# VH-VL binders against ER membrane protein complex subunit 8/9 homolog, part 10

Target 1, 192 residues: ER membrane protein complex subunit 8/9 homolog, of Dictyostelium discoideum (Social amoeba) (q55fm0)
Amino acid sequence: MNNNISITTEALSKAHLHSFKHHASSVNGILLGKADKNSILITDIIPLFHTQTLLPMFEVAMIQIEKYCRDNNIDMVGYYHSNQCIANELEPEPIAKKIADRLNNELNNMCFLMISKIEVNRPSGLVSIDKVGSDWLKNRKTLITIDTTSNSEDINEILKRNLQNIKESQIYDFEEYLSNPTRDWLNKSLVL

## First folded at step 12 (VH-VL)

Design m4 (from j7 with heavy chain L50M)
Fold by OpenDDE, look of step 15:
Structure m4 (fold): chain C 192 residues (1-192), chain A 122 residues (1-122), chain B 107 residues (1-107)
Amino acid sequence: as target 1 above (192 residues)
Amino acid sequence: QVQLQESGPGLVKPSQTLSLTCTVSGYTFKEYRIHWVRQAPGQGLEWMGMINPSGGSTSYNQKFKDRLTISKDTSKNQVVLTMTNMDPVDTATYYCARAPYIWGEGRYFDYWGHGTLVTVSS
Amino acid sequence: DIVMTQTPLSLPVTPGEPASISCRASQSVSSNLAWYQQKPGQAPRLLIYGASTRATGIPPRFSGSGYGTDFTLTINNIESEDAAYYFCQQYNNWPLTFGEGTKVEIK
């Protein structure tokens, strides 16, 4: 229900990179930052899955992420999801809604964002998904602002550059970490 | 030992702003959430809102969302409640309470402040 | 909002006897239910969380049970010091909500 969502270029790029890396699959992750009364600032993301999301594994991830958040003075503020084909603006998958419900039950103040196409009128490529009753529905009227305070470069150029360098900039998600524990699914070394 | 202590004015005039401070000690500040709960005289308990001392994120009861602001001062181990447009109906004992900050846990209150009575009267 | 209904609101008990307080939720809260004791002029004290887990320092005579919508706080071998208000609280859904409170009086 928050109409004031801001996301840093770094966080946005990470989310898009995750989606792009697994462009043939649905992807999801956690949004980190600070949530206030009427605003949410997203400053980082934690990528989770790119195949089937299993709730038990999701729970394991959340425990670790929450610890990470406490240790780094940041909060979980939301959930992002990308459908299998980013070109198809479908409704959130059922599993996405379930995860969103679980997160909402824990966080109360959170946002749910879908990764979509970058458009002229929506340069973030993000769409807010609002909880309406027991369902989650797209709300394209929600303004999502890209926070460019730390970078004066054009956001389109930043995103374009980052996406083009995806082969060189490996982002790993929690699922990949499970298969190979040497993978840094917190992406601490990723500089965008 | 874990301690929470509320402090602030015991009397507020109608339409004025209430400011209460919760000072905590005996544990690591960011490891627990701080909630505000009030209790009108002879009445039950009412949850108002909370703050994550780690990142500073807040959550509010919709009933108070427009009037209530919760903030923190990590350097002082303090959480501050600010509520505007006070009315006699807001007369209550105000408590700050600690809740575990653990996924799948928390949202119950293992330690409470002593509470501070706030009377709204002309 | 989830409404928590306690019964009875007043419970006179003879020392040595058990006391039972019921808490009913308007919808399922799973096991996310806590019980508090509040004595006059004091802040609430946590007794039970997770519907059935005693908080640290709470005597064994206090026990909680239930799941879903119906919960019970039981005080075995009631003592004079147990005279107080008792509240249930759900933390399954936002906003967090409390029962009305039950006044336990010692006969």
Scores: ipSAE 0.877, ipTM 0.936, lowest interface PAE 0.5, mean pLDDT 93
Fold by ESMFold2, fold request of step 16:
Structure m4 (fold): chain C 192 residues (1-192), chain A 122 residues (1-122), chain B 107 residues (1-107)
Amino acid sequence: as target 1 above (192 residues)
Amino acid sequence: QVQLQESGPGLVKPSQTLSLTCTVSGYTFKEYRIHWVRQAPGQGLEWMGMINPSGGSTSYNQKFKDRLTISKDTSKNQVVLTMTNMDPVDTATYYCARAPYIWGEGRYFDYWGHGTLVTVSS
Amino acid sequence: DIVMTQTPLSLPVTPGEPASISCRASQSVSSNLAWYQQKPGQAPRLLIYGASTRATGIPPRFSGSGYGTDFTLTINNIESEDAAYYFCQQYNNWPLTFGEGTKVEIK
């Protein structure tokens, strides 16, 4: 009836570190995994932008991510966004809603997640933004589960360790790839 | 040559579960999404749902979501429709059809299976 | 759900003359519209996609036009083999929806 959302520790770490790398700006990216009738499992993310999202370049990125998905037996399952301002951290920016609409039209079965701080009542630091009619509205009651089957370490300890080692500097997004094509925005070799 | 072929029972009793298989050939399985569409006698076409060939993610018409499951077996070039709690109103010809798996290209069906009539009756 | 309304529902035609079928969407579908032909006992055949682009192998006598909510399929120089059921389909929004169809028959 309702989708259950889960995200692997690895994908969750990558999303938070993308936001930390660009802490003074909004960031966004694509969630990868598998979306079924009652569940969405997120197993990877592809970082896209950290300053200005240009819609034509978003379309170019989608074509490339689709090819990646075919080659790796994985699907686009959603979109994440992190706001620049912590005070309104859960209110999606207009561009995020526009991208979510574009993705929803292509995918239908997807999730839209906002990155926020990790708290006891929100262990993933993620909040679902649900489509209600023509609007995108936050749903703080949706539980987003961390899938720990391959890594059971607490996400706070993973983030602390990687930030101390400045591992977020090794995460590239599509915007950085556009500036320097040697920057692998698919982050295939990244180990966190 | 591109071919899609539906197979499964032609008669199902009310409340039972229908299972239909779409077997495809003549093209690269991962280049197209597979959709299921049905046509009741004397009526138009009704979209039921689809499956991605890559990771197997699915999307369903909400009308069927609680009864319908679509799955795939890439090694056999097959997509399977399973629909529970069949009712006489579900009597229809069931088609599988393919649509391009290209971002932004569109969800139009360039090849269809021949269709299989499923009658739900005691 | 976007409702697709076709007119007419039945269209008797004379070979050699043009025929046209209208399809109206309950809200804009941009150019995301396809047309299909279905002969009795057969699967649908794609004629037009993107409102106006002919599918591979479709003769030039079939053409599509329109944008937004109003679309037309035109068959120039009707041939006897064009007797069939014709329907439109929008792919702008989920769920995908079809018109109720137009039966074209030779008079």
Scores: ipSAE 0.828, ipTM 0.905, lowest interface PAE 0.6, mean pLDDT 90

Design m8 (from j7 with heavy chain Q62K)
Fold by ESMFold2, look of step 15:
Structure m8 (fold): chain C 192 residues (1-192), chain A 122 residues (1-122), chain B 107 residues (1-107)
Amino acid sequence: as target 1 above (192 residues)
Amino acid sequence: QVQLQESGPGLVKPSQTLSLTCTVSGYTFKEYRIHWVRQAPGQGLEWMGLINPSGGSTSYNKKFKDRLTISKDTSKNQVVLTMTNMDPVDTATYYCARAPYIWGEGRYFDYWGHGTLVTVSS
Amino acid sequence: DIVMTQTPLSLPVTPGEPASISCRASQSVSSNLAWYQQKPGQAPRLLIYGASTRATGIPPRFSGSGYGTDFTLTINNIESEDAAYYFCQQYNNWPLTFGEGTKVEIK
């Protein structure tokens, strides 16, 4: 059975804003939270790349994220990806599948999410990609709910406000950190 | 020195719930995942599941998923296995074992508990 | 699930001679294989991981080899204290799976 997937408003907005900041390219990152028997709760995300993902640098990021998780009592629970090309918006790129395989080998209990447009039939803007045999396939039946316990504001309003205020410029990813170490890719001070 | 010790009832009646506790010492709790493995008399070993020491995320063998829950109490250095609807075929020695919680490291068990025999009969 | 098949299941040995235990995986597990020893009344003890790397404190008479689907644990110069149950474990795929075990006994 697939897990029920929930994502906090805060984590969801951060993931969408990462994609908006780099709207002309693919982006990816790590989902953090807690994965249980029948559910995954995503409470934060760590943005990684917005140009080409180099696997050796991905491995370096993973070591640091795992230490962060141990220090903060949180777990890696998955991976997100957003495609550059809208025409193939929901088809995971080969690099995304390779990263998902790498994570699945380490985690076993994880989710792989594609970032797409927020729509009536997809209010989170996320689509689950499930492991089926040796491949990763879209599963539009998987319910992805928004956990509004901490923030009940509508995700569309949060995104509109933050884009108007250019808050996405304050979100750093690991790629940006590599070019300038003063850029906090864990985004600890970010308020959306 | 590293120690893992299982504790719990040695006898459980059919349909009842088993609870076992793994108490660990001699190492930093957050650096290792705890796994549960069982061995029926005269049979091979079966991996049951694991728990992360950080956020408490779990992963289960699909054979046991519907009736197995693994939880932790970090303040007591304890991991608890709970398995519902016990059946005589679940009679086994139950072990806890630790594996490295390090990205890219293998999932081999460098320390095990001594195991506790659980017999399921009326 | 990956099935691990051990042979033999019972292995009588003569002290001072080498002994070998085989472990076969139903699919490739690369080098992601461990070997354990369990003496009567004791906790299992890690001998080998990564197919061939001895764990800390394991005597050199224990060695492991193999890659992919076929693996061997070799015990050179068998000693009386080596009488024990030995089993392999793959950690390439989930769920983790174990061999049936080999009981090593002194003739």
Scores: ipSAE 0.828, ipTM 0.902, lowest interface PAE 0.6, mean pLDDT 90
Fold by ESMFold2, look of step 12:
Structure m8 (fold): chain C 192 residues (1-192), chain A 122 residues (1-122), chain B 107 residues (1-107)
Amino acid sequence: as target 1 above (192 residues)
Amino acid sequence: QVQLQESGPGLVKPSQTLSLTCTVSGYTFKEYRIHWVRQAPGQGLEWMGLINPSGGSTSYNKKFKDRLTISKDTSKNQVVLTMTNMDPVDTATYYCARAPYIWGEGRYFDYWGHGTLVTVSS
Amino acid sequence: DIVMTQTPLSLPVTPGEPASISCRASQSVSSNLAWYQQKPGQAPRLLIYGASTRATGIPPRFSGSGYGTDFTLTINNIESEDAAYYFCQQYNNWPLTFGEGTKVEIK
């Protein structure tokens, strides 16, 4: 894959909040930004599912996200997944690998990230999952940097604040939008 | 009418950098990806890479990745191919072509430029 | 990379007769295959996509068939203007790859 992956503080916060909101289940979503020859910069995410990913609904979501990308001069650059709280938190589930294959076939230049714990030696809490032959394997050596250009606040403070202010900082995913269309899964009004 | 037109030098010396411009018109720029494809004399076609019209993300054939950069200028409806360290084996006709930028649609080229011959010789 | 192999590489034809060009992929490309016509000094022209769907403005004498690894372009009732190079392209896998081409000539 690409050797350089960076993610903005805002996008990283959204991904972790999606996982925290649904901590008892797996979550997934699409990474947005720009993928170039030597780098992928992630500037936003679109949360998708937190119960069960149904492939036909995933395809519908992709059509909508692609139109959003065209309208906002941004690109799909990858996929994220978070396992429920279990011992094997970094092993991609079969459905996540299937989605990654589908997305890789469309994009060619993308990243697949697992959400994990934020720690000193992994400040983003993200782990890259690389395509090796026909499979997807974790690569804990890939460094994923946080781009603090637009927001330099510590990610832990952002997460703590948003969990305390759940009414004002609710993040919605596509699954929630399907249940109630007033839930903006693009999260345009979300304030971190 | 949909039109794609390549422009740039016809002759490049070995080790120099090639820069080609694809100028497009007659369609909505954001609805199609632009690809570059080349054809060496007497040989088949070779896919080089693409650029998204939206955010400008690129994807490259591994054969060219170290030397190839594709960029765009949306205000001019232009896509630029830059290839470094040219070699006589890179002598070819270079085409830009468009493919649908629609999820799940095929990656086939419904309109091509006329092509521009680039000869790499001292 | 998926290798696309065309046969024949040269195909002499007589106007009014049918002609067929074969394209074989080194692994399955499902129906993700396109055919192009290219006349000397001109840009390629899309004939068929999705293995069998004619592009806009393409005469019905051009037809495509096949699935998986074996594909055929058929030109019924050859006209003298059909003399050209024809090549296939798979778009199932990256990188996109093309056949070597078939030169169709009026004999």
Scores: ipSAE 0.830, ipTM 0.902, lowest interface PAE 0.6, mean pLDDT 89
Fold by OpenDDE, look of step 12:
Structure m8 (fold): chain C 192 residues (1-192), chain A 122 residues (1-122), chain B 107 residues (1-107)
Amino acid sequence: as target 1 above (192 residues)
Amino acid sequence: QVQLQESGPGLVKPSQTLSLTCTVSGYTFKEYRIHWVRQAPGQGLEWMGLINPSGGSTSYNKKFKDRLTISKDTSKNQVVLTMTNMDPVDTATYYCARAPYIWGEGRYFDYWGHGTLVTVSS
Amino acid sequence: DIVMTQTPLSLPVTPGEPASISCRASQSVSSNLAWYQQKPGQAPRLLIYGASTRATGIPPRFSGSGYGTDFTLTINNIESEDAAYYFCQQYNNWPLTFGEGTKVEIK
């Protein structure tokens, strides 16, 4: 795993929107971007589930996501997860670890990020989860930088605006797609 | 016809940097991952790292991570291996190999380059 | 790292006879095992992937079996052209690792 993780305001905003839309549930998804030897840049996300994550459905999603990545010259670079109770900053749920293991087995170079509360000392609201042996543990020392190259606006202002505009209603995950195929789970039309 | 071809210097001095190029043809470049594997004379095969031609992401064997960099040039259908601080122990035939870019598959090598011998010597 | 151990390292075979090469993994690799043939001065060629699936163009006399830690490559009715090194490779865990290779010689 790389110690230098950067995430664009757009990607971060999408992840938080997904979490907010389903604030009473655990949520997860895939991080897209580019991973190199020393760093991971996250430029987009694909939301997956907000209720029960079923591994077979996860596998189906991954196949489609890989195709999407190839078509759009981007890579899967990680996994994000939010527990049902974000406020408690608990360890990743067991299912999150399982998914992370599966993904790590495929990608080798990836990051696992948990969505948590945005704080002054954690402006992204993200916490890195590192693989330690056969387990996944929080590493709060890992710096996650918000890439403001495309948008220098404060993330709190962005999130506030998104909420005011009810942008969470416009984001759909793979699970929602499964229940209604008309839903754009790739969120191509989502403008943030 | 799928083809991979390694090119670069056959001789490198100790402490110098090796640069090899893998040129691929006969298929869509971004549809497969490219790996580097080397083989010391009379020895087994050793996996070095890979690159996803789609987004350019890389993954390395920890053994080489500090010295090895893999990159791509999509316009030329090329993957480049750069390894610093070469030592005689790095003398080997270096191969680029194609692996399927398919979830749940794709970590075996269905096509290999011919390989290029790199000798590290003063 | 997963260590792949091949047995034997040298295998003399008479034409027409079968040859079997064993590959043992230090830990389970499920069915994520490939076999390669490498002739002198040539690059490896994929024979088997997924422990038992023949690659395109590979003759039926080549077969792979096994799951978990123990795998076998079988070459039925050995031909002179089969003289080569054979390698197993696991791709269940990172880093990818190979066996030492088995030299198949024709008597």
Scores: ipSAE 0.902, ipTM 0.947, lowest interface PAE 0.5, mean pLDDT 95
Fold by OpenDDE, look of step 15:
Structure m8 (fold): chain C 192 residues (1-192), chain A 122 residues (1-122), chain B 107 residues (1-107)
Amino acid sequence: as target 1 above (192 residues)
Amino acid sequence: QVQLQESGPGLVKPSQTLSLTCTVSGYTFKEYRIHWVRQAPGQGLEWMGLINPSGGSTSYNKKFKDRLTISKDTSKNQVVLTMTNMDPVDTATYYCARAPYIWGEGRYFDYWGHGTLVTVSS
Amino acid sequence: DIVMTQTPLSLPVTPGEPASISCRASQSVSSNLAWYQQKPGQAPRLLIYGASTRATGIPPRFSGSGYGTDFTLTINNIESEDAAYYFCQQYNNWPLTFGEGTKVEIK
């Protein structure tokens, strides 16, 4: 329900990279940062899955992420999801809503963002999904601001560059970590 | 020994702002969430809000969201409650309470401060 | 908001006898239910969490049971020191909510 959501270029790029890497699949992950009364600042993301999300594995991931957050003085502030075809602005998949509900039950103050097409009027390519009653609905009126404080470069150029370098910049998600524990699913070495 | 202690004015005038401080000791500050709960005289307990000392994120009861702000001072192991536009109806004992900060756990209060009575009166 | 209803609100008990307090939630809270003891002039003390897990240092005579909407706090072999208010609290949904409290009095 927060109308003031900000996301850093780094966090935004990571989310898009995750979506692009698995462009033929649905992807999801956790948003990290700080949530206040009327604002949420997203400063990082943790990618989770690119195939079927299994709730038990999700729970395992959350336990680890929670610890990570405490250790690094950051909080989980939300959830992001991309449908199988980013070009199709579909409603969030049922599993996305379930995960969002689970997260909301834990966090209370959180945002749910869908990765969509980058548009002129929405350069982040993100759409806020608001909880309305027992459902989650798109709210395109929610302003999502790209925080460019750390980078004066044009955000479109940053995103374009990062997406073009997706082959060179490997982002790993939790699912990939499960299949290969050597994979850094926290993407600590990823510099964007 | 885990300890929480509330401190602040015991008397506030109507329309004024209340500021309370919760000082914690005996454990690692960022490992637990801090909640505020109040209890009007002879009444039940009412949850107000919480703060994550790790990242500083807050969550509020909608009832208080417009008037209540919770903040922290990590260097002092303190959490601060600020509530504006106090009214006699806000007269209560105010508690800070510790809750586990673990996924799937928490949101119950394993340790409480002694509480501080705040009376709102002209 | 989830409403927590306690019964009875007042419970006189003879020393040595058991006491039972009921807490009913307006909707399911799974096992996310806690019980607190509050003596006059004191802060609440955690007794039970997760509906049935005793907190550290809590005597075995205190036990909790239930799941979903109906919960019970049982105090076996009630002692004079157990005179207090008892509150249930759900933490399944936001906002966190408490029962009205039950006053346990020793006859």
Scores: ipSAE 0.882, ipTM 0.937, lowest interface PAE 0.5, mean pLDDT 93

## First folded at step 14 (VH-VL)

Design p7 (from m4 with light chain N32K)
Fold by OpenDDE, look of step 15:
Structure p7 (fold): chain C 192 residues (1-192), chain A 122 residues (1-122), chain B 107 residues (1-107)
Amino acid sequence: as target 1 above (192 residues)
Amino acid sequence: QVQLQESGPGLVKPSQTLSLTCTVSGYTFKEYRIHWVRQAPGQGLEWMGMINPSGGSTSYNQKFKDRLTISKDTSKNQVVLTMTNMDPVDTATYYCARAPYIWGEGRYFDYWGHGTLVTVSS
Amino acid sequence: DIVMTQTPLSLPVTPGEPASISCRASQSVSSKLAWYQQKPGQAPRLLIYGASTRATGIPPRFSGSGYGTDFTLTINNIESEDAAYYFCQQYNNWPLTFGEGTKVEIK
């Protein structure tokens, strides 16, 4: 079982924006925050890919992300993935599981979250994926808490607003950065 | 010069809580991970857990997860080990050790403290 | 957990001769293996990391080799000061695990 997982509205919005921007493709990225013995707090995300994930490029990204984390006093705490079409709740793609394994081997204490539909009983739209033996399986019973301490506004309204303004609030991932190095794949200027 | 130094009580009674402090110097605190490793008398080395001084994230050996807490004080360049319900079997030399903070690497220990012997006895 | 098995556990060596210590992992650890030297009353000292890379300040007479499951620490031209315990450690999988240690004694 994963630890108790909390995610800020900002981090959650970024993840959903990334998925929404590339809604016709699978997307993935890194979760940033703090992980302790009993809990994981996600305070930011780094979007990685929206097409095929190449492991060598993933490794290059991770080296940079790790440096970023040290420089900004934050840690990598997990992985997020969205399959093609959020509405299609499939198991994590094989590449997602491979990446998750790689990350788990590095981080030891991490979470794997799949982006799914926002539901009444799951307003985050996130599903925890747990490592079971050598496999990764969905665990919908895992509670993912949205941290609204910084914003008292209804999370559904926040997400709805952010998604509607996706054209004005561009999020870039590492893959897009590779195509155009002027793109800020760390999304430092993105305020949600 | 890189230095790590463990400090704390050398004697703990059974069921009591152990608290050890690792003080580091000679390098930038957040650039390396700090691990705790113990060694029972005449025995091998046992990894206990670690902390990332940058973000404060921790990882534990499952064996100790319920009893062990690792924390940091960045202002003092210190890492603290707290372990509850100490038992005579926990008698050991406790080491803090530095590990490089490098992706795909850095889970070896390039510098060690001198270690501190902790005896659990009534 | 990955079990690290060292052989031999005790190794008497004559000065000037080479010493070899084996470390076997219960499963592949790639090249993520370290060797440590520990003298009585002292903390371990890093000798080798990445299976074959000498740490800073380590004499050339120390060398490491291997990949996967089988690793070897070699001490060429053993000196009296090399009397110590030697440990291997894998860092490919969590939790990190160590070998039992090999006691190198000078004859």
Scores: ipSAE 0.879, ipTM 0.937, lowest interface PAE 0.5, mean pLDDT 93
Fold by ESMFold2, look of step 14:
Structure p7 (fold): chain C 192 residues (1-192), chain A 122 residues (1-122), chain B 107 residues (1-107)
Amino acid sequence: as target 1 above (192 residues)
Amino acid sequence: QVQLQESGPGLVKPSQTLSLTCTVSGYTFKEYRIHWVRQAPGQGLEWMGMINPSGGSTSYNQKFKDRLTISKDTSKNQVVLTMTNMDPVDTATYYCARAPYIWGEGRYFDYWGHGTLVTVSS
Amino acid sequence: DIVMTQTPLSLPVTPGEPASISCRASQSVSSKLAWYQQKPGQAPRLLIYGASTRATGIPPRFSGSGYGTDFTLTINNIESEDAAYYFCQQYNNWPLTFGEGTKVEIK
């Protein structure tokens, strides 16, 4: 278990925008960065699905993301999920637990984060989900710090200006790429 | 020809820090993960940990986690094992080995170094 | 941790005859099982991965079989050069674990 999770402003913004673009459904994606003994730094995310996740397509995405990681000196470090029903926003869905198990088996050193609301007592809007025995349980005591080294702008301002046209947002996920390959699910040109 | 070579001190005093270097050649550094495995005299092999060549993320056997650090220097094609607070029970031959860095591929080692014996004695 | 048990630990062999080494896992490792050969004074060499897939450059007299908990390395038509230490390794679960090894020697 990693107790020290840090996420850059840019990566955090992308994760929240993915959830907002598809606010009526569950979304998920992969966290990229570097995982060490007692810390994980998240510097990017790759959005994957906003409809029902099919495990064979998840495996296809993983192959491509790992190639991207080798080419760009970055590692897979975890998984994020946002529930379609915000009333129980922190309870991971069964599919999310299956994906987390698959990733945990492959990576050994990773984090599983649920996207929630940004609040004064939870500035990142993220909650860690830890493996306890055979299950995945929320852990509100795990600190998730926003790394503002490269961008110190308030996340709320970034989100506000990008939400003005969220229905026409340029953020894409793997599911959207599959339907139209010109949609860059790596979001290299996304301006925050 | 793919080659892995361990180097470092053959003798370390108790409580001191061991540093071993695995130098690799004959393949593209980023295509394989590097693992460390040790074998005490007359005993079986024991997996210690690994490092991704891409971002340098690591994973450790819990037995060693608090003493073991694995790092890399891509420019020198090197992976370094550092283990603190050495004890005579840590006397072993230490190997580095490479495994495919491809999603879903197994963690089997297609090439190993020849190993270096490290004796921990006062 | 998954315990890998090899039998026998010592195996005297006669050239020209087949030999078999067994590896048993304490719980299922599916097909995630590798076999290695280490000759005296040399680095280990991968023989088999995926329980039954021969690594590149390995002679066809080496074969592997098994699934789940019971695995076998078979060496057909033993040659004198096959005298070596052989060990299995599971890679289904973390941490990775190895068998104790089998010393194969010419009678």
Scores: ipSAE 0.819, ipTM 0.895, lowest interface PAE 0.6, mean pLDDT 89

